# Designs tried in a protein design chat: VHH binders against J-type co-chaperone jac1, mitochondrial (jac1). Part 6

Target 1, 176 residues: J-type co-chaperone jac1, mitochondrial (jac1), of Schizosaccharomyces pombe (q9utl6)
Amino acid sequence: FHSSSCQSEAKNFYKQFEGDISDPPPKGPFDIDLGALKSSYLRKMKTLHPDVAQGKDAALAQRDSAELSKAYNTLKAPLTRAEYILQLQGINPVSEDISNSDPEFLMEIMDVHENISASRDSPEKLLQLSQENQGRKVQEINEIRKAMESSNWDSALLYVNRLRYWNTIDKILHDL

## First folded at step 19 (VHH)

Design aa6 (from x04 with V99I)
Fold by ESMFold2, fold request of step 23:
Structure aa6 (fold): chain B 176 residues (1-176), chain A 119 residues (1-119)
Amino acid sequence: as target 1 above (176 residues)
Amino acid sequence: EVQLVESGGGLVQPGGSLTLSCAASGFTFSRYWLAWYRQAPGKKRELVAGITSGGSTVYMDSVKGRFTISRDNAKNSVYLQMNSLRAEDTAVYYCATRIWSKYTYMDVWGQGTLVTVSS
């Protein structure tokens, strides 16, 4: 019978939380109920803790807990979740470069960097820029959701690259 | 009330020149990028040129070297100098900006000014 690779299913981060969260796109939604994910993570971690491990030695429980933590941390954040979903589709999430052929995005990038440079000594202006950047991230996440749920993987990769840019801007602003 | 008002459109011969103006009001003009878009019949609206709050510029490939965007913050105005005009430049031209309110933005458009290039 034709089926998914058993090795691929065993390594799938979504399988670590099977029954508690939906399948990934395109079968399921991009969004994850973060409360359900966190509850599942905490419940499973209690089983793997060395003091409560069932039939496993402490070193094996630590390895399994590290694997679960990696899955949780990957799925809980939209950027790393989207990058992982692209990987499941056989797409290198960093294989695309943002092209100068998109003048609108280039203009927005240039304007943001100019505003950050001009606002370096103004906490109130930096707060405004941070709020604006959070709005940009939400818009890219919306486009990622739409693209992945319609199996438009070229668009999904484009918007993942845009979200990565805004995450970098977010870090710059918070470090000032 | 936030407003953008275009002017300067008209009929011009191929190879001719035209200057579009956009007067802005109701917002802090110097804080935001401004751009010119155009829409030809049956086509999607497309970016022609943009200018950042700090004065950096971008252009679509087909207008590079022919069009120049500029801004005058003292007059709250943005301009598009169009030289070496071609028939394919015929379109309604719109001035646009993006105004932020915390986490969300509003795109603001002018009413448009028609540019017709014909011989």
Scores: ipSAE 0.673, ipTM 0.875, lowest interface PAE 0.8, mean pLDDT 88
Fold by ESMFold2, look of step 20:
Structure aa6 (fold): chain B 176 residues (1-176), chain A 119 residues (1-119)
Amino acid sequence: as target 1 above (176 residues)
Amino acid sequence: EVQLVESGGGLVQPGGSLTLSCAASGFTFSRYWLAWYRQAPGKKRELVAGITSGGSTVYMDSVKGRFTISRDNAKNSVYLQMNSLRAEDTAVYYCATRIWSKYTYMDVWGQGTLVTVSS
């Protein structure tokens, strides 16, 4: 719906980088040219940096730079990008639903935790588990891409919830 | 070479029992989960039971209380004890696992063993 609500669309995270990155799914791809995104972010941040601005202009620049940083950090990472896209579709991305009752997924999660526990004193085994978990994350990201590019939002939500679990596993492994 | 070889399938009457075995080779058996899947004619393959490397188990709802999965790491084997069999349990049963190589995995399936429950 293109209507008289243009100002609200200009504050959308993707609109912060309009002209430099593609539109979100379903209109554009899930993947973002991260180089273009970073270049756009750095260019725009130079004009907004609060270190130089003073008075009323300093407060406005701080607000705008904070919003730009939030948009950049949200879009650069696949999980937060996917969660944001779901929000644009009016879908709550929080995992409160039955998708985590899948017995195959539950078995995989339990097995991963058991292997981490058994490997805590082996740097070589922990490295293997970390590599495997990166593979799990890539697989979920691939499924998210496919679902969003086909406007299958229920599947997208399912795989976003799965990716969130594997991100938690990554943090556990990183902190060991 | 990674292999899973099922055995123990056969013809059994309703209410009967059967034990399936799966012998594994070519990988560190104790490291990986193992599972039994089944596929009835005209149906999608579905998980029946799974057992983690640490011995935790999952079951599909229709087999809970009737089927028991177990593993013997010394024999590189996983088993499915099937009791109180029903006609609906008729299917080809497959043993499966997932083997990782760094960032990628391969799903490994056995050849399958046929279980027919008929009077």
Scores: ipSAE 0.712, ipTM 0.890, lowest interface PAE 0.7, mean pLDDT 88
Fold by ESMFold2, fold request of step 23:
Structure aa6 (fold): chain B 176 residues (1-176), chain A 119 residues (1-119)
Amino acid sequence: as target 1 above (176 residues)
Amino acid sequence: EVQLVESGGGLVQPGGSLTLSCAASGFTFSRYWLAWYRQAPGKKRELVAGITSGGSTVYMDSVKGRFTISRDNAKNSVYLQMNSLRAEDTAVYYCATRIWSKYTYMDVWGQGTLVTVSS
């Protein structure tokens, strides 16, 4: 039998921007030209906006607009982009395997939480922690890029899990 | 200058005990985690024990219940109490930390102290 190729194409977020951005790893780079992605998104959204749609039913334009927005929002951020690429490889980005347990990483996480708790009354210290956490995120993104470019999917999953923790920390710090 | 200096290594019999010390200077000691790593001949360097700035600890499985890491912020020092030593604990032991400057970090290692466990 035959899978529904039209639905699979619509669900492939990179295909929504075909011609405007590179293919995903392993065929293309992990990094995306965000300017090109945004330009493509805005141009395509103009023809799909319910108030501007021509020759197309408004309900269809709303569905296509929602799909395009989902694709854009997923690809524009490194964590959600990486999680999506893992899904394209048939890998569940949420790991429940104890083999991802890493005492060194656990120590780093515990230390960060302790420092945040100790620094809640100091805007200067909170800024320092936020700068450090941004550095952690960049480091994990670099490791994700290396792993995906070499098709090392076990390492890619590891570093995606690490980036997810630091994204949560980043949000905690910005919400204080 | 940021510096870590280990001491306390030596020769000890199986089942014996040894205490390693690491003196730190050149940074705000109480702000950062510290850890002990070891490297046996022909092996990769591995984490032995770590202690957070707040005093929480982690250990590799093979040393749990035998080794204890502790810190004294007043003395800018971290310690590793090693009990029930085994031949496989023979290694050069290193003290380490990670120092941040805005968005980047520097890993700092001591020169190491040799622990030999031999009958």
Scores: ipSAE 0.699, ipTM 0.887, lowest interface PAE 0.8, mean pLDDT 88
Fold by OpenDDE, look of step 22:
Structure aa6 (fold): chain B 176 residues (1-176), chain A 119 residues (1-119)
Amino acid sequence: as target 1 above (176 residues)
Amino acid sequence: EVQLVESGGGLVQPGGSLTLSCAASGFTFSRYWLAWYRQAPGKKRELVAGITSGGSTVYMDSVKGRFTISRDNAKNSVYLQMNSLRAEDTAVYYCATRIWSKYTYMDVWGQGTLVTVSS
């Protein structure tokens, strides 16, 4: 009696918003209309509300709501969206040691940390570093977009890793 | 005007040594990382060595132990000491940096200097 554990194939997050947002790369653009995504999310969430779903198992409705929320939260941010897209391609977005694979980036990271350390006592300098970091994030997002839309997944992974790091830098700067 | 100017390239025999220099102008030199890149014929440009504003260094594996990058902030210069040169080190070497203005950056490249390692 092989209990075929029906691992409920986690529904593709893009499919949850089918008709309201475009397909993921490479079929569609990397960028999503966030307004459309939000509207879709809210509309769907309303239908899953216990008051409306009177005939459905409350537990199922809750599960569906949680999944929808996860999908929305994943897709709304560039980094998590990109990571998810990589996963859809069977690529683990968590890459190995940056030091060996991206020496340029390593240099930049080291430099940024040194600059942050040197600027701890200057709000003006920290603001400048924050602005620069925003610029870096934008750059990586642009590269992710180009890479994914052209099905260059190796490049996409590289830039996703960079973006992840820059997000960490934002947190550091914010906490300072 | 922001610029980087390389010098020191030339013909050298295998096993020989050469020092490249890069003079910077038009920006706050001490604030930015500097790096040497090289491009061999028919190959992609690659990072050879980098040095951060704080003096931390990064090297490509093939040049580790042979090449040394250094900087002199007082002279607005970066250097690449190349020892034990090999034929595969033949390339145009470029000095580079990235300068920032708020949310935007500019990549700055020199014109390059040719290093030829040949018997």
Scores: ipSAE 0.827, ipTM 0.936, lowest interface PAE 0.5, mean pLDDT 93
Fold by OpenDDE, fold request of step 23:
Structure aa6 (fold): chain B 176 residues (1-176), chain A 119 residues (1-119)
Amino acid sequence: as target 1 above (176 residues)
Amino acid sequence: EVQLVESGGGLVQPGGSLTLSCAASGFTFSRYWLAWYRQAPGKKRELVAGITSGGSTVYMDSVKGRFTISRDNAKNSVYLQMNSLRAEDTAVYYCATRIWSKYTYMDVWGQGTLVTVSS
């Protein structure tokens, strides 16, 4: 009696907004119309409201609502969206050893940390570093876009890992 | 004008030593990392060694223990000491950095210097 564990096929987040947003790469663009996504989310959420769902199992409605929210929150941000797209391709977006695979990036990371340390007492320098970090994020997002839309998943993974790190740098700079 | 200018390349016998120099101008040298890249005929350009603004270093595995990158901020220069040279080290060597202006960056490359290791 092989209990076919019905792994509830976690509905593809893009499918939850089907007709309102484009397909994920490589079929569609990496960028999503965030306005359309939000509108779709709100419209669908309204239908899941307890006042409207009176005839449906309240527990089911709550579950659906939670899933919809997760889908929305994942797709709305470039990093989480990119990570999700990699997962759809069967790729784990978390790499174990950045240091051995990307020595150039390692050097850049080390340099950024050194610069942050040297700038702790200068609000002007910290602002500059923040601006530079924003520039780095934009660059990585652009590279992710290009890589994913061309189905270069190895490159996409590399740039996603870089973007993740730069987000961490944002937090560090914000906390200073 | 922002520029990097390499020097010191030449013909060396296997097991020999060579020191490459790179002179920088047109930007705040001490603020940025510097690196040496190389490109052999028919091969992709690869990072050989890098040095951060604070003096931390990274090396490709094949040159560890043989090559040493260093910088002199007072002279706006970066160096690559190459010892125990091998035939496979034959390449054009480039000095490089990335400089920033607020939200944008520019990659700066030298013209390159040829290193030939041959008996």
Scores: ipSAE 0.834, ipTM 0.944, lowest interface PAE 0.5, mean pLDDT 92
Fold by ESMFold2, fold request of step 23:
Structure aa6 (fold): chain B 176 residues (1-176), chain A 119 residues (1-119)
Amino acid sequence: as target 1 above (176 residues)
Amino acid sequence: EVQLVESGGGLVQPGGSLTLSCAASGFTFSRYWLAWYRQAPGKKRELVAGITSGGSTVYMDSVKGRFTISRDNAKNSVYLQMNSLRAEDTAVYYCATRIWSKYTYMDVWGQGTLVTVSS
């Protein structure tokens, strides 16, 4: 029977890079300077490398390195960054399939899948579909930025769900 | 010039029928989805029905089973058959599509055609 223990603290991923990147929305912008983020990540990772880590055991260095890598990989991509920001606001970023409750979005989804199916053997048509899908992703990212910087969290969730879908379409097109 | 032109609107009694037409020009019609939207006075524009380039259809709940969208790629036209019309179907009806150029798109709307459902 013992009453003492070391407690780990849950950390905000942005805190891992404090001083090197801006705060998240609503306090700061949605966009991150990816160069600054990468530079901060690489500098901090060097202090956790086994060859230079002093005064910490190997297990703690590995844990800290894993935490830093997860923070970096989450913040560097717009979708995972936006999902994380929603989580900071107490909003579940994973929702039911929105296409079933939004007939306009369902129509666009069906049309994209039909065009992919009809174009499977045409590299030129598949390139056009990929370009169009990149345009869809940019549109959703712009709406996410606007919504989050205005604290419109219902809109932000809507556009995050749409962006997740278009990322899935990118993967489908890439894997053909 | 990319253009959509609606026709077929008019005055009809409740329970009656109308067929709306939308003639398209200036783009490869068969490549793109087309849709009908409507806007009643004081209300926001809303999707009524859509048809994909492959012919699949989508309807808002309040018109399902009463309205039918179809397309004729040989005539570059899309149609909305409206049956069992109700007073709440009174609106200006618009034909719309989205035209892509690489990474960007343009939404195209027609001028609209008025449907009035009244005794």
Scores: ipSAE 0.690, ipTM 0.880, lowest interface PAE 0.8, mean pLDDT 88

Design aa6 (from x04 with V99I)
Fold by OpenDDE, look of step 19:
Structure aa6 (fold): chain B 176 residues (1-176), chain A 119 residues (1-119)
Amino acid sequence: as target 1 above (176 residues)
Amino acid sequence: EVQLVESGGGLVQPGGSLTLSCAASGFTFSRYWLAWYRQAPGKKRELVAGITSGGSTVYMDSVKGRFTISRDNAKNSVYLQMNSLRAEDTAVYYCATRIWSKYTYMDVWGQGTLVTVSS
């Protein structure tokens, strides 16, 4: 009795918002109209509400709602969106030992950590570091956009990994 | 004006040594990392060595144990000591940094200095 675990073919998150947002790269742009995405999400969520979903199994409605929320939350942020796009291409977005393969990035990370350590007692300096880090994130997002739209997936993976680290730096700075 | 100026390149025999210098002006030198890059004919530019504002260093694998990067903040200068030079080290060497103004950055490159390793 091979229990064919019907792995419910996780519906492509972009397909859940079909007609409201563009296709993923390389067919469409990396950037998404976040207003359109949010409006689509709210409209669809309203139809899944127990008070409106007359006749549907409450458990199914809850499952669909959870899946829709997951899709929305994944696509709304550049990092999680980029990671998802890589997964659609069959690429694992988590790479081993980034530090050895990208010495330039290693140098930048080390320098940022040193600057943070030296600036712990200065709110003004920490603010400056935060602004610089936002600039780094924007740069990586631009490179991800170019790489994905041109189907350069090796480059896309590199910049996604960098963006992930810059997000970690944001958390560190926020906690200080 | 923000600038980097390299010096010290030349012709050297295999196994020889050479020291490159880079003089910086127009920005707060001590705040930023410095690095040496090289570009051989027909090849892409590659990072050779880097030094952070705090003095931490990184090297490409092919130069580890042979090259040493250092900085002198009082002189606004960065150096690359190259020992046990090989023919494959022949390239134009560039000094570089990235300076920041709030949300934006500027990459700064020198004009480069030629290193030729030949018998």
Scores: ipSAE 0.833, ipTM 0.942, lowest interface PAE 0.5, mean pLDDT 93
Fold by ESMFold2, look of step 22:
Structure aa6 (fold): chain B 176 residues (1-176), chain A 119 residues (1-119)
Amino acid sequence: as target 1 above (176 residues)
Amino acid sequence: EVQLVESGGGLVQPGGSLTLSCAASGFTFSRYWLAWYRQAPGKKRELVAGITSGGSTVYMDSVKGRFTISRDNAKNSVYLQMNSLRAEDTAVYYCATRIWSKYTYMDVWGQGTLVTVSS
């Protein structure tokens, strides 16, 4: 087994929040109760705070808090959560640029870039493009949920790659 | 109301040519990509060619070099020039687009135009 496929207690992000959130697919759902995740994170961070640490030294508490923060930030966002789940299944989530092998997807992304370029001086049009892109992200997240909950990992990887692209578009729009 | 209306289909001999047209109404035509899809009997719909709002084009491999998509924004129309037609090009051809309203979209399809390639 590769280390990313090993579910050791110390390295499994879901185990950091055991009892507070569901197991990952295929055993549990893709969605996480973000409120429960946030509450669990804040409670556990309080016990690692230097003011409440008992027998642990400050360096160990700082290391443990950094590990907990990494787990929280990974699981709270749909893209990084999905990428992590694929890694747990032994699948490399960053495989190839699907825009060059799927002409329908390629058309969509070329069109989006052309519209961004044409709209760079119009805050109203840029807002519309951002709203549209949020809709694209929701659609990909729905397909990821369906694929992972049916253990269709090839399909899940496809939609994770599509979601990653739309997250990149988000960054482009926000940098304008 | 948003509409796409295809025309130009018909019976053509192998090796022949045909031009399909699609007239659009009810939306800002220049804002959106347009595409031609086809559906042969017993097969699922497949993309044939697409053209972006800025005029960039994509094609499925089997039609590259034989088909050309174009748009005329002044006439709210998209065209598919089909050359070197083959029997396997026989299908109902549809034009389509995707219209956004904030966070959601609607896929819009024409009624289709039949292309039959036979001797």
Scores: ipSAE 0.718, ipTM 0.894, lowest interface PAE 0.7, mean pLDDT 88
Fold by OpenDDE, fold request of step 23:
Structure aa6 (fold): chain B 176 residues (1-176), chain A 119 residues (1-119)
Amino acid sequence: as target 1 above (176 residues)
Amino acid sequence: EVQLVESGGGLVQPGGSLTLSCAASGFTFSRYWLAWYRQAPGKKRELVAGITSGGSTVYMDSVKGRFTISRDNAKNSVYLQMNSLRAEDTAVYYCATRIWSKYTYMDVWGQGTLVTVSS
């Protein structure tokens, strides 16, 4: 009795918002109209609300709602969106060994950590580091955009990994 | 004016040694990482060695054990000691850094210095 676990083919997150947002790269731009995305999300969520779905299986509605939320949360942020796009291309966005594949980035990371360590007692310096880190994030996002829209997936992966790390740096700086 | 100026390149025999120097001006030298890149004819530019503001170093695999990057903050200079040079080390070597102003950065490159390893 092979229980064919009907793995409900997880609907493509972009398809969940079809007509409201553009297609993912390389067919469409990397950037999404976040307002449109949010509006679409809210509109769809309203239809899934238990008060409205009186006759349908409450469990199904809840599942759909959860999936919609996941889709929205994934697409709304550049990093998670980029990771998802890579996944759509069959690329695992998680790189195990950043250090060997990108020595330049390794150097930058080391330097940033050293600077953070040296600046722990200086709010002004920490603010500067935060600003710089924001600049780094913007740069990576721009590179991701260019790479994905040109179907350069190796480059996209590289910059996604960098962006991921810079997000971690934001957290570190925020906690300080 | 922000600038990096390389020196020390030249012709050397295989197995020989050479020291490259890079003099920096126009920015707070001690704040930033420095690196040596090289570009051989018909090849892409590649990182050879880097040194962080704290003095941590990174090397490409092919130069590990042969090349040493160092910095002298008092002299606003970075160096690349190259030992046991090989023909494949022939390239234009560039000194580089990235300087920051709040949310923006500027990449700074030297003019390059040619290293030729030939018998």
Scores: ipSAE 0.833, ipTM 0.943, lowest interface PAE 0.5, mean pLDDT 92
Fold by OpenDDE, fold request of step 23:
Structure aa6 (fold): chain B 176 residues (1-176), chain A 119 residues (1-119)
Amino acid sequence: as target 1 above (176 residues)
Amino acid sequence: EVQLVESGGGLVQPGGSLTLSCAASGFTFSRYWLAWYRQAPGKKRELVAGITSGGSTVYMDSVKGRFTISRDNAKNSVYLQMNSLRAEDTAVYYCATRIWSKYTYMDVWGQGTLVTVSS
Protein backbone atom coordinates (compact mmCIF):
# COMPACT_ATOMS: atom_id res chain seq x y z
CA PHE B 1 0.00 0.00 0.00
CA HIS B 2 2.26 2.79 -1.27
CA SER B 3 0.51 5.75 0.37
CA SER B 4 1.46 8.19 -2.36
CA SER B 5 1.57 11.14 0.04
CA CYS B 6 0.10 13.60 -2.45
CA GLN B 7 2.23 16.38 -1.05
CA SER B 8 -0.26 19.05 -2.09
CA GLU B 9 2.31 21.15 -3.95
CA ALA B 10 1.56 24.52 -2.34
CA LYS B 11 0.34 26.26 -5.49
CA ASN B 12 2.24 29.39 -6.35
CA PHE B 13 0.07 32.31 -5.27
CA TYR B 14 0.47 33.93 -8.67
CA LYS B 15 -0.69 30.77 -10.38
CA GLN B 16 -3.89 30.84 -8.38
CA PHE B 17 -4.75 34.07 -10.17
CA GLU B 18 -3.30 33.13 -13.50
CA GLY B 19 -4.84 35.00 -16.40
CA ASP B 20 -6.11 37.75 -14.14
CA ILE B 21 -2.81 39.16 -12.89
CA SER B 22 0.67 39.43 -14.32
CA ASP B 23 3.51 37.04 -13.60
CA PRO B 24 5.90 37.87 -10.79
CA PRO B 25 9.27 39.47 -11.39
CA PRO B 26 11.45 39.08 -13.25
CA LYS B 27 8.93 37.89 -15.87
CA GLY B 28 6.37 40.50 -14.92
CA PRO B 29 6.16 43.78 -13.09
CA PHE B 30 6.32 44.09 -9.33
CA ASP B 31 3.12 46.09 -9.24
CA ILE B 32 -0.18 44.25 -9.50
CA ASP B 33 -3.55 45.54 -10.55
CA LEU B 34 -5.19 45.34 -7.16
CA GLY B 35 -8.64 45.71 -8.64
CA ALA B 36 -8.07 42.77 -10.93
CA LEU B 37 -6.65 40.77 -8.06
CA LYS B 38 -9.65 41.48 -5.88
CA SER B 39 -12.11 40.67 -8.64
CA SER B 40 -10.34 37.42 -9.34
CA TYR B 41 -10.34 36.55 -5.67
CA LEU B 42 -14.05 37.21 -5.27
CA ARG B 43 -14.94 35.25 -8.38
CA LYS B 44 -12.95 32.25 -7.28
CA MET B 45 -14.21 32.45 -3.73
CA LYS B 46 -17.77 32.36 -4.96
CA THR B 47 -17.13 29.01 -6.59
CA LEU B 48 -15.86 27.66 -3.30
CA HIS B 49 -18.95 28.71 -1.40
CA PRO B 50 -20.81 25.85 0.25
CA ASP B 51 -23.97 26.70 -1.65
CA VAL B 52 -22.20 26.30 -4.95
CA ALA B 53 -19.77 23.54 -4.07
CA GLN B 54 -22.51 20.93 -3.95
CA GLY B 55 -20.94 17.46 -3.67
CA LYS B 56 -17.40 18.52 -2.96
CA ASP B 57 -15.80 17.51 0.28
CA ALA B 58 -16.51 20.41 2.62
CA ALA B 59 -13.08 20.03 4.10
CA LEU B 60 -11.41 20.36 0.74
CA ALA B 61 -13.44 23.42 -0.12
CA GLN B 62 -12.49 25.01 3.15
CA ARG B 63 -8.85 24.29 2.58
CA ASP B 64 -8.96 25.73 -0.90
CA SER B 65 -10.73 28.79 0.37
CA ALA B 66 -8.13 29.32 3.04
CA GLU B 67 -5.31 28.96 0.55
CA LEU B 68 -6.93 31.38 -1.82
CA SER B 69 -7.37 33.91 0.96
CA LYS B 70 -3.76 33.53 1.99
CA ALA B 71 -2.65 34.07 -1.58
CA TYR B 72 -4.80 37.17 -1.94
CA ASN B 73 -3.69 38.69 1.35
CA THR B 74 -0.05 38.05 0.57
CA LEU B 75 -0.10 39.58 -2.89
CA LYS B 76 -2.26 42.61 -2.13
CA ALA B 77 0.35 44.37 0.05
CA PRO B 78 3.75 45.47 -1.29
CA LEU B 79 5.79 44.17 1.64
CA THR B 80 4.24 40.71 1.85
CA ARG B 81 4.23 40.45 -1.93
CA ALA B 82 7.92 41.31 -2.06
CA GLU B 83 8.71 38.82 0.68
CA TYR B 84 6.84 36.14 -1.19
CA ILE B 85 8.68 36.91 -4.42
CA LEU B 86 11.98 36.54 -2.59
CA GLN B 87 10.81 33.19 -1.28
CA LEU B 88 10.00 32.11 -4.82
CA GLN B 89 13.63 32.83 -5.61
CA GLY B 90 14.74 30.70 -2.68
CA ILE B 91 15.73 33.71 -0.59
CA ASN B 92 14.80 34.06 3.03
CA PRO B 93 13.34 37.55 3.34
CA VAL B 94 14.17 37.78 7.02
CA SER B 95 17.72 38.94 7.64
CA GLU B 96 18.90 38.83 11.26
CA ASP B 97 21.79 41.34 11.11
CA ILE B 98 20.40 44.29 9.24
CA SER B 99 22.32 46.82 11.30
CA ASN B 100 25.84 45.71 10.46
CA SER B 101 25.33 45.43 6.76
CA ASP B 102 23.66 48.80 6.27
CA PRO B 103 25.23 51.53 8.38
CA GLU B 104 23.45 54.25 6.49
CA PHE B 105 20.12 52.69 7.29
CA LEU B 106 21.17 52.26 10.89
CA MET B 107 21.86 55.97 11.10
CA GLU B 108 18.46 56.77 9.64
CA ILE B 109 16.73 54.43 12.06
CA MET B 110 18.47 55.98 15.03
CA ASP B 111 17.63 59.44 13.82
CA VAL B 112 13.96 58.57 13.34
CA HIS B 113 13.70 57.09 16.82
CA GLU B 114 15.32 60.16 18.32
CA ASN B 115 12.94 62.39 16.45
CA ILE B 116 9.93 60.37 17.57
CA SER B 117 11.08 60.55 21.15
CA ALA B 118 11.60 64.29 20.93
CA SER B 119 8.19 64.83 19.30
CA ARG B 120 5.94 62.86 21.65
CA ASP B 121 4.28 65.99 22.96
CA SER B 122 3.73 67.65 19.60
CA PRO B 123 0.93 66.38 17.40
CA GLU B 124 2.18 68.60 14.60
CA LYS B 125 5.65 67.13 14.73
CA LEU B 126 4.28 63.61 14.89
CA LEU B 127 2.22 64.29 11.82
CA GLN B 128 5.31 65.51 10.05
CA LEU B 129 7.20 62.37 11.03
CA SER B 130 4.33 60.26 9.76
CA GLN B 131 4.43 62.01 6.42
CA GLU B 132 8.15 61.54 6.17
CA ASN B 133 7.80 57.88 6.99
CA GLN B 134 5.27 57.48 4.20
CA GLY B 135 7.82 59.03 1.91
CA ARG B 136 10.40 56.51 3.05
CA LYS B 137 8.04 53.63 2.37
CA VAL B 138 7.34 54.88 -1.13
CA GLN B 139 11.04 55.14 -1.79
CA GLU B 140 11.70 51.59 -0.63
CA ILE B 141 8.84 50.23 -2.71
CA ASN B 142 10.26 51.95 -5.77
CA GLU B 143 13.66 50.45 -5.11
CA ILE B 144 12.16 47.01 -4.56
CA ARG B 145 10.38 47.32 -7.88
CA LYS B 146 13.54 48.25 -9.72
CA ALA B 147 15.61 45.58 -8.05
CA MET B 148 13.15 42.73 -8.56
CA GLU B 149 12.36 43.61 -12.14
CA SER B 150 16.08 43.59 -12.91
CA SER B 151 16.67 40.38 -10.91
CA ASN B 152 18.91 42.16 -8.43
CA TRP B 153 17.83 40.04 -5.51
CA ASP B 154 20.47 41.18 -3.05
CA SER B 155 19.31 44.74 -3.46
CA ALA B 156 15.70 43.64 -3.31
CA LEU B 157 16.32 41.93 0.00
CA LEU B 158 17.98 45.05 1.38
CA TYR B 159 15.07 47.29 0.48
CA VAL B 160 12.50 44.77 1.69
CA ASN B 161 14.14 44.80 5.08
CA ARG B 162 14.07 48.59 5.10
CA LEU B 163 10.42 48.65 4.13
CA ARG B 164 9.62 46.21 6.91
CA TYR B 165 11.25 48.51 9.41
CA TRP B 166 9.42 51.60 8.16
CA ASN B 167 6.15 49.71 8.53
CA THR B 168 7.08 49.18 12.14
CA ILE B 169 7.65 52.90 12.51
CA ASP B 170 4.15 53.50 11.16
CA LYS B 171 2.75 51.36 13.92
CA ILE B 172 4.74 53.19 16.55
CA LEU B 173 3.55 56.56 15.31
CA HIS B 174 -0.03 55.35 15.10
CA ASP B 175 0.01 54.17 18.67
CA LEU B 176 1.24 57.44 19.84
CA GLU A 1 19.82 77.96 -1.17
CA VAL A 2 20.54 74.65 0.50
CA GLN A 3 24.28 74.09 0.58
CA LEU A 4 27.05 72.04 2.17
CA VAL A 5 30.64 73.21 1.83
CA GLU A 6 33.57 71.02 2.83
CA SER A 7 37.02 72.23 3.83
CA GLY A 8 40.21 70.97 5.45
CA GLY A 9 41.41 68.45 2.91
CA GLY A 10 45.04 68.20 1.87
CA LEU A 11 48.22 66.17 1.74
CA VAL A 12 49.26 64.36 4.90
CA GLN A 13 51.83 61.71 5.76
CA PRO A 14 50.88 58.28 7.00
CA GLY A 15 50.15 58.41 10.70
CA GLY A 16 49.21 62.06 10.45
CA SER A 17 46.01 63.83 11.42
CA LEU A 18 43.53 66.01 9.60
CA THR A 19 40.25 67.69 10.49
CA LEU A 20 37.56 68.18 7.90
CA SER A 21 34.83 70.76 8.29
CA CYS A 22 31.48 71.11 6.59
CA ALA A 23 29.45 74.30 6.75
CA ALA A 24 25.72 74.06 6.13
CA SER A 25 23.27 76.72 4.99
CA GLY A 26 19.71 77.02 3.74
CA PHE A 27 18.02 74.48 6.03
CA THR A 28 17.30 73.74 9.70
CA PHE A 29 20.63 72.16 10.57
CA SER A 30 19.68 70.72 13.96
CA ARG A 31 16.80 68.68 12.55
CA TYR A 32 18.78 66.39 10.30
CA TRP A 33 21.48 63.79 10.43
CA LEU A 34 24.81 64.57 8.83
CA ALA A 35 27.38 62.25 7.39
CA TRP A 36 30.77 62.04 5.80
CA TYR A 37 31.22 59.90 2.73
CA ARG A 38 34.34 59.17 0.75
CA GLN A 39 35.14 58.00 -2.72
CA ALA A 40 38.52 56.63 -3.64
CA PRO A 41 39.69 56.32 -7.22
CA GLY A 42 38.00 53.37 -8.90
CA LYS A 43 35.86 52.63 -5.85
CA LYS A 44 32.28 53.24 -4.89
CA ARG A 45 31.28 55.99 -2.56
CA GLU A 46 31.01 54.74 1.00
CA LEU A 47 29.73 56.03 4.31
CA VAL A 48 32.61 56.92 6.62
CA ALA A 49 30.78 58.37 9.58
CA GLY A 50 27.32 59.63 10.45
CA ILE A 51 25.85 61.68 13.26
CA THR A 52 22.14 61.89 14.03
CA SER A 53 20.20 64.96 15.07
CA GLY A 54 20.48 63.72 18.65
CA GLY A 55 24.22 63.19 18.41
CA SER A 56 24.38 59.42 17.98
CA THR A 57 27.20 58.27 15.76
CA VAL A 58 27.96 55.48 13.31
CA TYR A 59 31.29 54.57 11.74
CA MET A 60 32.57 52.25 9.11
CA ASP A 61 34.67 49.51 10.67
CA SER A 62 37.98 50.56 9.12
CA VAL A 63 37.87 54.01 10.71
CA LYS A 64 36.59 53.08 14.16
CA GLY A 65 38.91 54.38 16.83
CA ARG A 66 40.69 56.67 14.37
CA PHE A 67 37.96 58.98 13.11
CA THR A 68 35.51 61.07 15.11
CA ILE A 69 32.45 62.82 13.75
CA SER A 70 30.98 65.75 15.65
CA ARG A 71 28.55 68.57 15.06
CA ASP A 72 28.07 72.13 16.24
CA ASN A 73 24.50 73.21 15.76
CA ALA A 74 25.27 76.79 16.72
CA LYS A 75 27.73 77.01 13.85
CA ASN A 76 25.74 74.84 11.45
CA SER A 77 28.82 72.70 11.04
CA VAL A 78 29.87 69.07 11.09
CA TYR A 79 33.43 67.87 11.54
CA LEU A 80 35.50 64.79 10.90
CA GLN A 81 38.62 64.40 12.98
CA MET A 82 40.89 61.90 11.27
CA ASN A 83 43.80 60.44 13.19
CA SER A 84 46.35 57.78 12.32
CA LEU A 85 45.71 58.27 8.65
CA ARG A 86 46.59 55.51 6.22
CA ALA A 87 47.22 55.37 2.51
CA GLU A 88 43.87 53.60 2.06
CA ASP A 89 42.12 56.68 3.51
CA THR A 90 43.04 58.62 0.38
CA ALA A 91 39.79 59.79 -1.19
CA VAL A 92 37.51 62.68 -1.90
CA TYR A 93 35.45 63.25 1.22
CA TYR A 94 31.88 64.51 0.97
CA CYS A 95 29.51 65.95 3.50
CA ALA A 96 25.87 64.91 3.08
CA THR A 97 22.38 65.07 4.55
CA ARG A 98 18.78 64.33 3.61
CA ILE A 99 16.20 67.03 4.15
CA TRP A 100 12.45 66.47 4.15
CA SER A 101 9.38 68.34 3.04
CA LYS A 102 6.32 66.33 4.03
CA TYR A 103 6.38 63.23 1.80
CA THR A 104 9.41 64.17 -0.22
CA TYR A 105 13.11 64.38 0.47
CA MET A 106 16.18 65.94 -1.06
CA ASP A 107 19.69 64.65 -0.77
CA VAL A 108 22.26 67.36 -0.24
CA TRP A 109 25.92 66.85 -1.09
CA GLY A 110 28.95 69.06 -0.85
CA GLN A 111 31.49 69.45 -3.62
CA GLY A 112 33.97 67.32 -1.74
CA THR A 113 37.46 67.83 -0.36
CA LEU A 114 40.47 65.75 -1.36
CA VAL A 115 42.46 63.94 1.28
CA THR A 116 45.74 62.44 0.13
CA VAL A 117 47.75 60.25 2.46
CA SER A 118 51.21 59.72 1.00
CA SER A 119 54.77 59.38 2.01
Scores: ipSAE 0.833, ipTM 0.943, lowest interface PAE 0.5, mean pLDDT 93

